# Ledger of designs, part 4: VH-VL binders against b7j9k3

Target 1, 255 residues: b7j9k3
Amino acid sequence: MTTEPGDRAWVLHHYPYGDTSLIVELFTRTQGRLGVLAKGARRARSALARIEAGRPLWVRWLGRGELPVLAQAEELGPFLPLNPLQNLSLFYVNELLLRLTQRRDPFPDLFQVYEETIDALCSEPGEGWYLRRFERRLLENLGWAPDLAHCAECGRSPDAASSEHWLYQAAHGVFCRAHAPDAAVAIEAAALVWLRGAMQTRSMPVWNSSLRRCLEQELLVHLGGRPLESRRLLTAYLRRTQPAMTIQKREEHSE

## First folded at step 1 (VH-VL)

Design i07 (framework fv_imvotamab_arm2)
Fold by ESMFold2-Fast, scan of step 1:
Order: structure tokens, then sequence, then C-alpha cells
Structure i07 (fold): chain C 255 residues (1-255), chain A 122 residues (1-122), chain B 112 residues (1-112)
């Protein structure tokens, strides 16, 4: 234990630099996303903990420049191996942070949600409610969350007890059926209520595919229309490994 | 509310034909598989078969292949289970159930019909 | 076809005490995508079945946290940490890894 303060962090991405070093993109509790140079990290006898996505670290860095040096990196606990779907979900969450957040911009609430998302991902592998929660909380933390409580045209509120479908349009919000534009995507009223703050459900809602399409369209607006590499890899994985065509039929209607 | 509503109880004689229904509401009917499950009196659940209403892709358990026909009419959001010639051994409760199509990775039978009791006796 | 075997056939339990039921498959339920499509269903007297657990351990919406699923490969367990009166019924495991989908024989949970 050191006498100087450190920070809790997660690895979002890393790539080789020079002969033995890594450039590491960290997501830290107090500093937001931070790029660091991990000198000698690829050496067999490096003093730094193994630098990998999905592993919680306690870190300390030196320097105030754009790329400070990683001085210490210690594992905060064991990490179980991830299956391919868990790895793709982790890549997706990390890719969102890498593309939509800036270095040195802290989001303590989002950091907590990230940790909860990794915990849920390990116990509920694959596409889950925790990804929808992460997407919504990411949009909220970045100031991009649309108003889901009122029809954008008439102000009426979705009723979770109703089987009525509402419609979602990225960058424009939600609409009741009477006021929906032609290009909007159908979504259950209960799904909108769940997104607004009833995200206490620990299981996948029956409207998750509708939620996924709506939130991905919203995120795509902020990505400049440029798709995510993680989603391309997921599609390729599904085509290769699909069970009895059921997943492929869902992908055809949810993508 | 997402619902599957089945047709009422039937009392039939051996050799008669029968078609029972399962009407979906509150969701995209063509986006979910619908399965049929048999439960003989005092016995467990048996998988009969499954249909995807969007393209009528239908698959049967080997025990039920040729015994029943599963179909769907997407214009009225209704799935069907039918027999050309009933046997006394067809006496059972028949359930329809929706397969979870809420995401690419779910395989739960999340919504069930109330059941249709079919009694076949001379 | 994959054969699903449940034990015990009947589980009398005292209110507030735990209950555990086992499900074994004749072959591994691990799909090529890495997931195990093993579900648990509850059927109360006179009611249609209700989904409790999907993919081994995930609780379905509205299912109390006293229900938990565990297991891997061919051996799976459903546990009720403290049985309530409303938990009386028959419990079934089901696999959807391979068609035809198949059910276990059922376990009847009764209050002593």
Amino acid sequence: as target 1 above (255 residues)
Amino acid sequence: EVQLVQSGAEVKKPGESLKISCKGSGYSFTSYWIGWVRQMPGKGLEWMGIIYPGDSDTRYSPSFQGQVTISADKSITTAYLQWSSLKASDTAMYYCARLDYSSSWEYGMDVWGQGTLVTVSS
Amino acid sequence: DIVMTQTPLSSPVTLGQPASISCRSSQSLVHSDGNTYLSWLQQRPGQPPRLLIYKISNRFSGVPDRFSGSGAGTDFTLKISRVEAEDVGVYYCMQATQFPYTFGGGTKVEIK
C-alpha cells in the first residue's frame, strides 16, 4: 500500500507501443478516461499487473501531459475468463466509452454503472438488460437522453399497464400512435417506463429487442452515423454460430 | 398486456377432426415463435412443435410428426393446432406459449395461453 | 432427443425452509455460442406454466429472489431459499439447446 492516493480503473483498450510497452486507455473513477504509457508492460518480468479489458486495477500515474506514464498497476481481484458473447458485450461497452467520452472528463455515476454492468455481464452472459441500462445511463451522463415521459407532440405520458405501442425516433423523442412520424420505431409503453428509472429489473424484459433498436439508433446519431466495430463482430459471430435459426430470425427483425 | 388467448374446451369422439386456436395480442405476432405443449391428465409437459408466424416455418417433435398440423394466420394474429382424426390418447390439456424473441440471446417461454382442454371419448 | 431427468419426484418441505430440485440432461446443454439454454418453469394447481429461470441462472421478470438456478453442462439445480405457501406446485426444467425442446418429468413441491 502506498502513502500517496491512487485511483480505481478499468482497461478499455490497449495496443503495442515500441518494443516492450503498451499505450493503455483507462476508465478511471476520478479522472474519467485516461490514456497512459505502460513502459515495459509486454516484458515477461514487468512489475505492472497484466493489462487486459475486464480486469479491475488500482493505478497510479506520473506526469501531467497528454500521455502520462503508468507508475503502478495492481489487480483488485481475480477475473474469470469470458466466453465469446461476454467478450463482445464488454467490447461494445468499452467501444461506446472510447468513442463518446473525452479523456479527463470524470463521470463517477457512469463509472459505478460500468462496474455494475461488468458484474452483471459475468453472471448473465450475452445481450442483457444491463446493456440497455448502460446505454441509457451513458446518454444521461452525456446530456443526450431524450424525454421518454411525454409524447413529443401532445405531452401524453406512457402507461406501463397499457399494451399500447409507442414510437421512438432518435434525436426526436417518443410519440403516441396518433402523433408518430412514419419513420419511428415501435416500442412498448412499459419499455419506456422501464428506461425512465424503473431499471430495477434483474431479468431481460420481453421488449428488449425494441429497446435495443431504439437505443442503438440514438447512439448512432451521436457516433456520426459511423457504426461500431463491436456490432459488426457480433453480427459475424451470430452468422457463424446461430442455434437452429432462431437467433438469425431475431437479428433480421431487431437490427 | 401481452397475451395468448386460447379457444374453449372441446369434447369429441374418436375419428372427428378438430382445430384449436391461440390468439396473440399486445406484441408483434410475426416476430415470435409460438410453441404447442401437451399435458396429459396427471402427467408432465411434452413439446409438440413450434411455428414462426412471420414465414410459417414449422417444426414438429418426432412424437407428433404426422399426428397434428400446426399453422398460423398472421392477418388475425392466431396460431392453430389441428387433428384430422382424433384418438382417445389425444385427451389432454394443450397450451400455446410464446418463445422469447425480445433479444438475440433469450430462449424463455415467457407468455403462456390459459390452455384448451380436449376430451376424446366414445 | 435430449432426455431431461428430474429428482426428486416429490419434495415435501416445511414453510420457510429451503427446497432444492435437480435436473440432469442426457448430453451437454452447452450450445456452440457458449450459452446453456436451460429454463425452469413453475406450474401452480389449475394454472398454466410460468417461466422462472432462463439460461441456467437468470430470473425472469417478477420472479422473487428466493428462486435461484445453478449448474453447468448436464447437471442443474433450482433452489428456493425459503419456501412460501404460494410456491406449491410442479416445477419443470426444459432445454432449448437442441430441437426438439424437451422437459424434465417434473418435481412436485408440497408444504408439510
Scores: ipSAE 0.000, ipTM 0.402, lowest interface PAE 11.7, mean pLDDT 81

Design i08 (framework fv_imvotamab_arm2)
Fold by ESMFold2-Fast, scan of step 1:
Structure i08 (fold): chain C 255 residues (1-255), chain A 123 residues (1-123), chain B 112 residues (1-112)
Amino acid sequence: as target 1 above (255 residues)
Amino acid sequence: EVQLVQSGAEVKKPGESLKISCKGSGYSFTSYWIGWVRQMPGKGLEWMGIIYPGDSDTRYSPSFQGQVTISADKSITTAYLQWSSLKASDTAMYYCARTYDYVWGSYEYFDYWGQGTLVTVSS
Amino acid sequence: DIVMTQTPLSSPVTLGQPASISCRSSQSLVHSDGNTYLSWLQQRPGQPPRLLIYKISNRFSGVPDRFSGSGAGTDFTLKISRVEAEDVGVYYCMQATQFPYTFGGGTKVEIK
């Protein structure tokens, strides 16, 4: 039997199949998303027993079609446990890929961004800049990124040195104040410049909240208005564990 | 077009129950918090509390804790403010307003406001 | 609770002249994320509040450029460069840095 060439991959999701096997959703460097059957992966002492999200793998599979058999999975690098926040952020990134990309549609640049995002997620607290970068690069790779360099109505360009705010409308792009629709969301010119560049800052400035709102609304257009389960869980977790929410919880504990 | 549409004016007697509504349209209802603000006749604005419709996470101002109940039904994109027993001091204009969900436990600003519901409580 | 104090209580202004409203907080409004969640609202007679300015100095969609906000920490100002007849109303500052969110007492802008 012929095998596909080996590939670098990450586990996005898995679920039990039969008594001892797993169906695994992989994100691969050269094939995009790929569903595979990991036969006997839930058996004690299985060579495939350590297939889980957050771990880089070298994989080989047998056959073509929708559900090839996983022939080999080799763990790459050391294994580190994720805390709850890291785990929820990983779930968010993985859920975006599962809902917005197709099987067998490769995005090697997005694959690199994914690996950089997992690395940053392990070294940074909270959502941080890396999730905003992933969201923007995802939109770019899928051909959904709006033009941020020009007002959609008049063609004027944002000036990052100006204190002027611009307006963002999901599915339509950015607008100067004179041409903005009523439903458009205000965003700093510096945030637009950041989104158009390499997004290499380690710390998000004051415009992080505006940026998150704009990107979330853009993603929701492509999700059919149905929010991600991971985002609901992540925001619930952060509201309950962050210092500002801790003060509010104290006022409520007489309940 | 983003809109928050509130229920009509109410005239009640002390001791009666009341539930007023705020219906959101033109946006993703579960991406925003809904807050409630009281304005007594001739007075300023007072913050009552907020609800996140996506999971019904509800927070009350200490001054209003136990005095009112805030709830939401995301299937009909509507938030509610309810009293079990009205007092004459509850006579006021009540506004709902939305704010974007800030992940880190602070809310940015209230961008769109309902038209208000006037509640009059008198014997 | 953070106490928000507005001055003046009323501001009679001649059409076309500037108006200035001050807001002071009992403690710093700088959030741990580096943002300052101070907003300005306008309430015209018989109407609901309307957002004018958020995060100190950012004009909301549809708000004329004659409105500007400034300030830092505990001291904030709303300015109207050229008051128009439609600007009559009560103006409120609001903080959302810390729960419970609190409003200033309001400043009534009237035409002389």
Scores: ipSAE 0.005, ipTM 0.488, lowest interface PAE 11.9, mean pLDDT 82

Design i09 (framework fv_imvotamab_arm2)
Fold by ESMFold2-Fast, scan of step 1:
Structure i09 (fold): chain C 255 residues (1-255), chain A 119 residues (1-119), chain B 112 residues (1-112)
Amino acid sequence: as target 1 above (255 residues)
Amino acid sequence: EVQLVQSGAEVKKPGESLKISCKGSGYSFTDYWIGWVRQMPGKGLEWMGIIYPGDSDTRYSPSFQGQVTISADKSITTAYLQWSSLKASDTAMYYCARRDEYYFGMDVWGQGTLVTVSS
Amino acid sequence: DIVMTQTPLSSPVTLGQPASISCRSSQSLVHSDGNTYLSWLQQRPGQPPRLLIYKISNRFSGVPDRFSGSGAGTDFTLKISRVEAEDVGVYYCMQATQFPYTFGGGTKVEIK
């Protein structure tokens, strides 16, 4: 077997394999997503660290084929238990990576953003800005980010100080009111300016819901129009805990 | 080379104790299950039980539970099958075999240990 | 326990002709992980068993292309497309979906 030197990684997903093993989808710093066979990982006295989403690991694997064997896995820090909404947000972020990236395709900048997103999710669970930043950075790393700096028709720039609403059309970009197509969604100019400098602001003003809708529509284009399982589960959770609210209001309160 | 090497043939009398061995080499012994299979003369294969050497988790076929003891010593990469009191009906060929978790097949087999129990 | 019924008990075959062995389980062999852990083993006279096929249809390393496995649920088949002299022996199906693992009764393949 070819031995890899090891890497920092996060568990995106795992599922049972056989009686005692797991197939694990890892997100690694230097190799991107990597599928591995974790032999005996479900045994009570496994030598491997607990395989679970939201836990940082140092890993080493053997083999360079389609499914290397996980040779070593060690915890890199304490785990803080997540509430249901935090778990759904983690599932959402992980599901985006699983559906939109390929194995063995490294994204070191996105890996750093992922770690910052998990940290913010644990320390600032109600804020939601870290999900908008992750969505934007994911689109940028994949080469899918639309130009948010200029109207697609006339080239005019949004002004963050303006109360003017712009219009966002997934796959086509943003438009000023004069040039917007009928199928565009309203978004505050300040939201577009924030998104271009997402790393500089760590709070969510009232435009968060507009921005969330626009980014989800953008991501849905690249998902082939097929909804995310994590968002279906979120809607079901909100219906059970907040049944009197509209879907839109329940979704806003979940982040 | 991955291989399992079993101890030599045994001739015993009813009531005697016996411990046969299966030594693994060429692989990580603690990462694979070792199973024991009985084949009575002229008969088919019967599953006896299995052990995971890494933590000594042992599981028996119901028909063999209480009749034999399966154990392993990871320091010498050896698995064992033991009887406290042999019976004539224990006369058989005994195989050890390795189970890989990936394809879930018995991919490496020992050469077998013939145990003859007669008065 | 899962009972594995294997047919025929013996299969005399002319060299170069095909042979087919059937295996039926008393209950579904689909594991909770979605895989079906059915294997086929070959035992030549005086030798230990050898793995031929795992997870219904996958050939193990070194196994000739003339061997193929098929089936689903409770009904499985091992086929030898052109039987050679070295294929003489007893063939066993085995399930590893549920413990205790269980074997079929064996099918003796012999040359006419």
Scores: ipSAE 0.012, ipTM 0.572, lowest interface PAE 8.5, mean pLDDT 85

Design i10 (framework fv_imvotamab_arm2)
Fold by ESMFold2-Fast, scan of step 1:
Structure i10 (fold): chain C 255 residues (1-255), chain A 120 residues (1-120), chain B 112 residues (1-112)
Amino acid sequence: as target 1 above (255 residues)
Amino acid sequence: EVQLVQSGAEVKKPGESLKISCKGSGYSFTSYWIGWVRQMPGKGLEWMGIIYPGDSDTRYSPSFQGQVTISADKSITTAYLQWSSLKASDTAMYYCARQGYEYLDYFDYWGQGTLVTVSS
Amino acid sequence: DIVMTQTPLSSPVTLGQPASISCRSSQSLVYSDGNTYLSWLQQRPGQPPRLLIYKISNRFSGVPDRFSGSGAGTDFTLKISRVEAEDVGVYYCMQATQFPYTFGGGTKVEIK
């Protein structure tokens, strides 16, 4: 019997296994994503019955190999009730990690950004700057971030004081107007400057919608073109709670 | 750099058809919406509708639905506003304006305007 | 439709003095993404409208810093700290949060 050292972790997802157990996908500080077997978690009176996303946990597991047994899980912080938009944003962040990272590949810097993102998410009314920051840092940690400081064709730099819109193309970078391919998405020069320094801000950026569109398209390239379930649910929620006219075009051009 | 150039002034009689134009240059025409705004003599601004040239998706203000047709030809980077049968009440200055890649953005660049006069 | 009510109708101002224009919407202009799609436009005599401010308080490129926007929800203000001769014109607020887009009735800024 071997016991790995304990770690700080967050639940990304769980699903039933066997008659009474759960398989839990954890995001850990020192081990990266880790799948664990929460034995008996679905039995009546199980201490593990309330394993939930959105709470910091201290975990300890037993065993080696691809599916260690969850030996201990302890809540490290308060649970704040989330509104539907906050829950969908949490699902979005978790789904990105599940789709784009591998088990046992640690990213301590990304783990810290994840925790900061959840903290900001719990304090904000819904989608905002913290999701743009998370998306950018995720791409950086995976080695996929494009150069935002220079036109990919001519090397010219965006000027935040200029009224000129730049164009963003997923997998190819940013372009000044003269060199932009037809499929590229418009973005304010100031938004590109902000995104390069996004970690320095803790407020809703005025270009959030432009940044969202560009970053979501970049992430979609790495998702193999398969859409995110969290974004499908967000679209369904918005259609139910808001006028369809505005939302229909956003859906067509952002997802 | 970015320019929207509109067609020249028009003088028409009631019942005549008319098509005015707005030519974009200095940017990716298919990545931005083009909106149309009416200003009657001595009056304020009224939003008429918008078109996304990349897929020709067109949205109208309820006040202008059925009164005008908005279209675009991306091969010549030009948007159009058209009437099948003009009325004297259509006498106004008509502006086109560029909006970001979705209609929730702001109108950042405006054409010089096309004056349409309809009288007998 | 969202109704945009703009006051005053006319604002005569002495050169170098401040001017303030108010805009009130019949509904909150906060969109589901947390942004408020409220902009301010300037129209000088005989010219097309020009964007001054977008998303409440952000100056468009080339707009002098004597122009500032503020507000939240349903109440918004455009302020000119020191009116200059070139500021003569009509100012409009506009919302793009909900279809149809709507404009305020306009405020005419004139030099006394």
Scores: ipSAE 0.000, ipTM 0.416, lowest interface PAE 15.4, mean pLDDT 81

Design i11 (framework fv_imvotamab_arm2)
Fold by ESMFold2-Fast, scan of step 1:
Structure i11 (fold): chain C 255 residues (1-255), chain A 124 residues (1-124), chain B 112 residues (1-112)
Amino acid sequence: as target 1 above (255 residues)
Amino acid sequence: EVQLVQSGAEVKKPGESLKISCKGSGYSFTSYWIGWVRQMPGKGLEWMGIIYPGDSDTRYSPSFQGQVTISADKSITTAYLQWSSLKASDTAMYYCARIEGYSYGDFYYYMDVWGQGTLVTVSS
Amino acid sequence: DIVMTQTPLSSPVTLGQPASISCRSSQSLVHSDGNTYLSWLQQRPGQPPRLLIYKISNRFSGVPDRFSGSGAGTDFTLKISRVEAEDVGVYYCMQATQFPYTFGGGTKVEIK
């Protein structure tokens, strides 16, 4: 068994293995997703017992196989408690990585975007722009992002200053009005320019609904139609906490 | 593409039963509420009720409670609206619509995707 | 139930002129989370309704910027800055702050 070099990593998921151990799904800077065995992590007072999602780690592992042993895990930052919606957003981002990426497939640019997304999630909760940025960067890194700079049929470019709406077709790209497929979703030219650029808008602009719909449809194509567990949990949370989704109390209500 | 496709027009007699459908495609069917809306000829829109297909949680507008049954079959991504005994006053266009409650980062509670409608005519 | 009242019932407008539709709720539409779940829908002849505006003033995907929403509390307005032929139809406000969700009675926009 050889010793692999250490790396910066985040916990995406973990689950019990044997009587006292965990299998930990890591997202690492240089190795991509990596499954590791954290021996004895569930034993009381284990140094590995505090490994959890939402905290940056420096990790070292032993072995070249499918399931190397976690040899070292050091926390690189303070634990910031997340509210329920922040936790669900973190779960969503982590679930996308678990469902759409392969183990041992490195994406250093995506790793940086992931860290920036966690930072933004903590510092400006309730703003979705950083999740839209993560979604777009994920698609780009996986080779699934369509060209947003030119109409797929004629090559014309969207003008951000124009009020003209363009059309987006998941897995096919963008189209000007004259060349759009019937099923395409309308999107503002400014939203397309934002997606192609540095994504510097910190709060959601007027075209946020268009941006969200297009990215949601693109991700859905690659998820194989199977729903995200994070979406199920989010919907359950909102039904309990949002009065708009509760049934009105009636005098004749039985149970 | 995200779509809701409804069953075809129906012509019925008073007292007959009817079940119309709304089939979802292109999205996670069990993760969104589906609402039913009635529009009587020449009249406005009326909210009938909603269902969450993931667990069949169903809620009715008070004026439609006991008048109709809303259900869903998640195995075939289809929601249903059903009458045990139709009345002439049930003559209307019936729409299903998807309700978007939240996309990570913002709350909405709007109907973004609508079915094409099912015309139900009840006459003697 | 929250009652939604729209005025006018009918709005004949000349092409290129503005149109304004008012919507009033029987009680405040401010939800306990601080949001106001007031939407505007357009129904063109023979078509299903289409979402135009959500949360008072946010334009939905693909909606032209000639459509704008404003208001607060119980009084809301939908404005079309320059009416085009394709804007003919019935416009509805809707609230989702409380269940059951309720619609306004509708305003018919037609060209004169």
Scores: ipSAE 0.013, ipTM 0.541, lowest interface PAE 7.9, mean pLDDT 83

Design i12 (framework fv_imvotamab_arm2)
Fold by ESMFold2-Fast, scan of step 1:
Structure i12 (fold): chain C 255 residues (1-255), chain A 119 residues (1-119), chain B 112 residues (1-112)
Amino acid sequence: as target 1 above (255 residues)
Amino acid sequence: EVQLVQSGAEVKKPGESLKISCKGSGYSFTSYWIGWVRQMPGKGLEWMGIIYPGDSDTRYSPSFQGQVTISADKSITTAYLQWSSLKASDTAMYYCARHSDWGYEFDYWGQGTLVTVSS
Amino acid sequence: DIVMTQTPLSSPVTLGQPASISCRSSQSLVHSDGNTYLSWLQQRPGQPPRLLIYKISNRFSGVPDRFSGSGAGTDFTLKISRVEAEDVGVYYCMQATEFPWTFGGGTKVEIK
């Protein structure tokens, strides 16, 4: 086994392997997603830092095969305690990476956005803008982002000052009302303008739910139509805490 | 073009089982809820329940919970409404309708399935 | 359950004249997200219902501008500015703010 250079990484998922070890899915700055064997990680006195989602790690691994051995894991920051909705948001972001990216396919810009998303999730819980930004940037990095600046049929641009609704169709883009196919779903012009130019906005107006639905539909196209486990868990959580909620009251990861 | 196409009219006897269908096309079937609405002869509209085909999350009106079962088969983009044992009081027109979580409530409707239950 | 009450029960109107339908809810329809999920549906004789208005005042695709919705809280109104022959039918308000979703009893619009 050879020792690779160290890297900054985050845990996306882990599960038991053998009597004392873990298989860990890492999201790394320079190598993209990487699966590693963390030998002895479940032993009472392991040399490896605690392996769990939401913790930034400096890691080093041995070997260049499909499942290298985790040789070193050191905590880079303090534990960030999360409430249930924050935990579901983290699971959602991690699940998107696990299903839509491949091992050893680096996206350094997406890695930076991931870190910014975790920071915002911890410092501004419940705001939700960071999830919309992550979704858009994920689609952009994978080459799947639709053109939101122009009507797909006539090329007209949305005006943020207008109260006009536009229509969004996953895999096809956005349409002005005159050219929209019947399958398209309504979205405010201001939401499209925000998404293109206001990535750092910390609050989202009432159209946040419309934007979330449109991005969810776009992601579902690339997920083969199979929904995310994080959506099921959110639904179960809300049903337990608010069993009489209406369907429109189901805001996934934001207020 | 969004379409919801329902199965044809049914004539049944009390105690018989029945399953009617609603086939969606022209949109992402797993991304929208499908609701069922009853209209008894000469009466108004009653919401029965709704299903999200992507994960089979199903919600019933309290008055219909235990009276009917709503299901969906996303491989053929079809939602279902079924009874284990029909009653004469189930005689009605049944509509399916698409619902967006985020704005358009019951934006597209099926043509309706007339169910007649008599001896 | 939220009870939706519509008045009048029937509205005979002269062709080209306005018609107005009222809908009152037993409690506020303002959702925790700030939206009011109050819709209006039209059912022509022998046809399935058709969405006219959503979130109080927004016209659905293909709905003529002679239809308008207004209101807030518990009191809502649907107006038809110039009734045409094709507007004959039953109009329903509905709420989707709170489970279970409920419909008004309907208002029959007919030409006198």
Scores: ipSAE 0.000, ipTM 0.403, lowest interface PAE 15.3, mean pLDDT 80

Design p01 (framework fv_pabinafusp)
Fold by ESMFold2-Fast, scan of step 1:
Structure p01 (fold): chain C 255 residues (1-255), chain A 119 residues (1-119), chain B 112 residues (1-112)
Amino acid sequence: as target 1 above (255 residues)
Amino acid sequence: EVQLVQSGAEVKKPGESLKISCKGSGYSFTSYWLGWVRQMPGKGLEWMGDIYPGDSDTTYSEKFKVQVTISADKSISTAYLQWSSLKASDTAMYYCARDYYGSSYFDYWGQGTLVTVSS
Amino acid sequence: DIVMTQTPLSLSVTPGQPASISCRSSQSLLHSDGKTYLHWYLQKPGQSPQLLIYEVSNRFSGVPDRFSGSGSGTDFTLKISRVEAEDVGVYYCMQSIQLPYTFGQGTKVEIK
């Protein structure tokens, strides 16, 4: 049995196993997603730190193969209470990783972006620039990022100083207004320029909703067209608390 | 060059039907919402509803839901506003306007169609 | 529905002087996405409305820099630093955070 030296990890998902244990889906710095058996994790006097989404852990596991035993789990940082919108955003980010990445496929850059996203999520209300950055970096790490620098039809570049809207079509790229196909959705040229440089931005752009729509449609293509549970819950939450929100109504119409 | 061109002025009697049009050009017609706004003589602007021409999904203000029908024909880049039975109170200028999804504002407006309903 | 209230209803300005128009919403126009869904339009006599300012403070293409928008939450202001003859017309604020979209009642700006 080879003992791993330990790693920094986050909980993406967990579910009960037996009377006192959990099966935990971890997102680790060096191993990517990793499934582990956390024996006795639900016991009142468990030696393992509390296992919940949004909590950073230092972990060590025993065994080889697809379901090693969690030997050690220590809390690395404080857990800040999240409001409902922040919790839904966390669920969204975790759901993307769970559905689009494979176990034991490491993405160290994406791991760092994930940590930065959680930090920003805890300090900002609801959705923000950090989710758009995460979506872009996720697509880049998986080799799925579209070319945002040129019209897919004519090769022209977006001008950030222009008030002209460009158009985005998932799986096809961006288009100037003259060449856009029927299924494309409007986006500011400045948004495309910002997205190309997203790593350097730590502020919420005024076109955040446009970016959200386009990036979520791109991700949905790679999800096989199957909706995200986190976004279904967000829609239900907004209908209950803010039933006539314009942006929610427009987002719901997309095919 | 984005343009919205509306049909010409109409003079009708109460009880008559009417269908006015708004033709978009210079952009992808099916990629933007198109809204209808009413302005009664000497009064302000009232949002009536909108349509997404790509799938003909419509939204109506509750005040106008029973009064009018909004539709579009994407093969000719044209949206329509229709009444089955006009009333004198429908006398107004009607504007179509392109609605930008990302921030839901009207960036380009048609020239307006004046509808006069009198006995 | 969200109610939009503009003050004043009318404003007479000497050319070259500043003008200020207020718009108040019955509810906050700030969305969780960080955007504030408040926009300003100008309707010149005999013409269609035209977009001046979107999302509180962003000038639309071709709009002169003498126009500026500011505000947050429920309180918004449109300022014209030096009013010109071509600025006469009715100014409207609009909220688009919630359906139905609603407009202020309009502020008529005329030259003295």
Scores: ipSAE 0.016, ipTM 0.485, lowest interface PAE 7.1, mean pLDDT 84

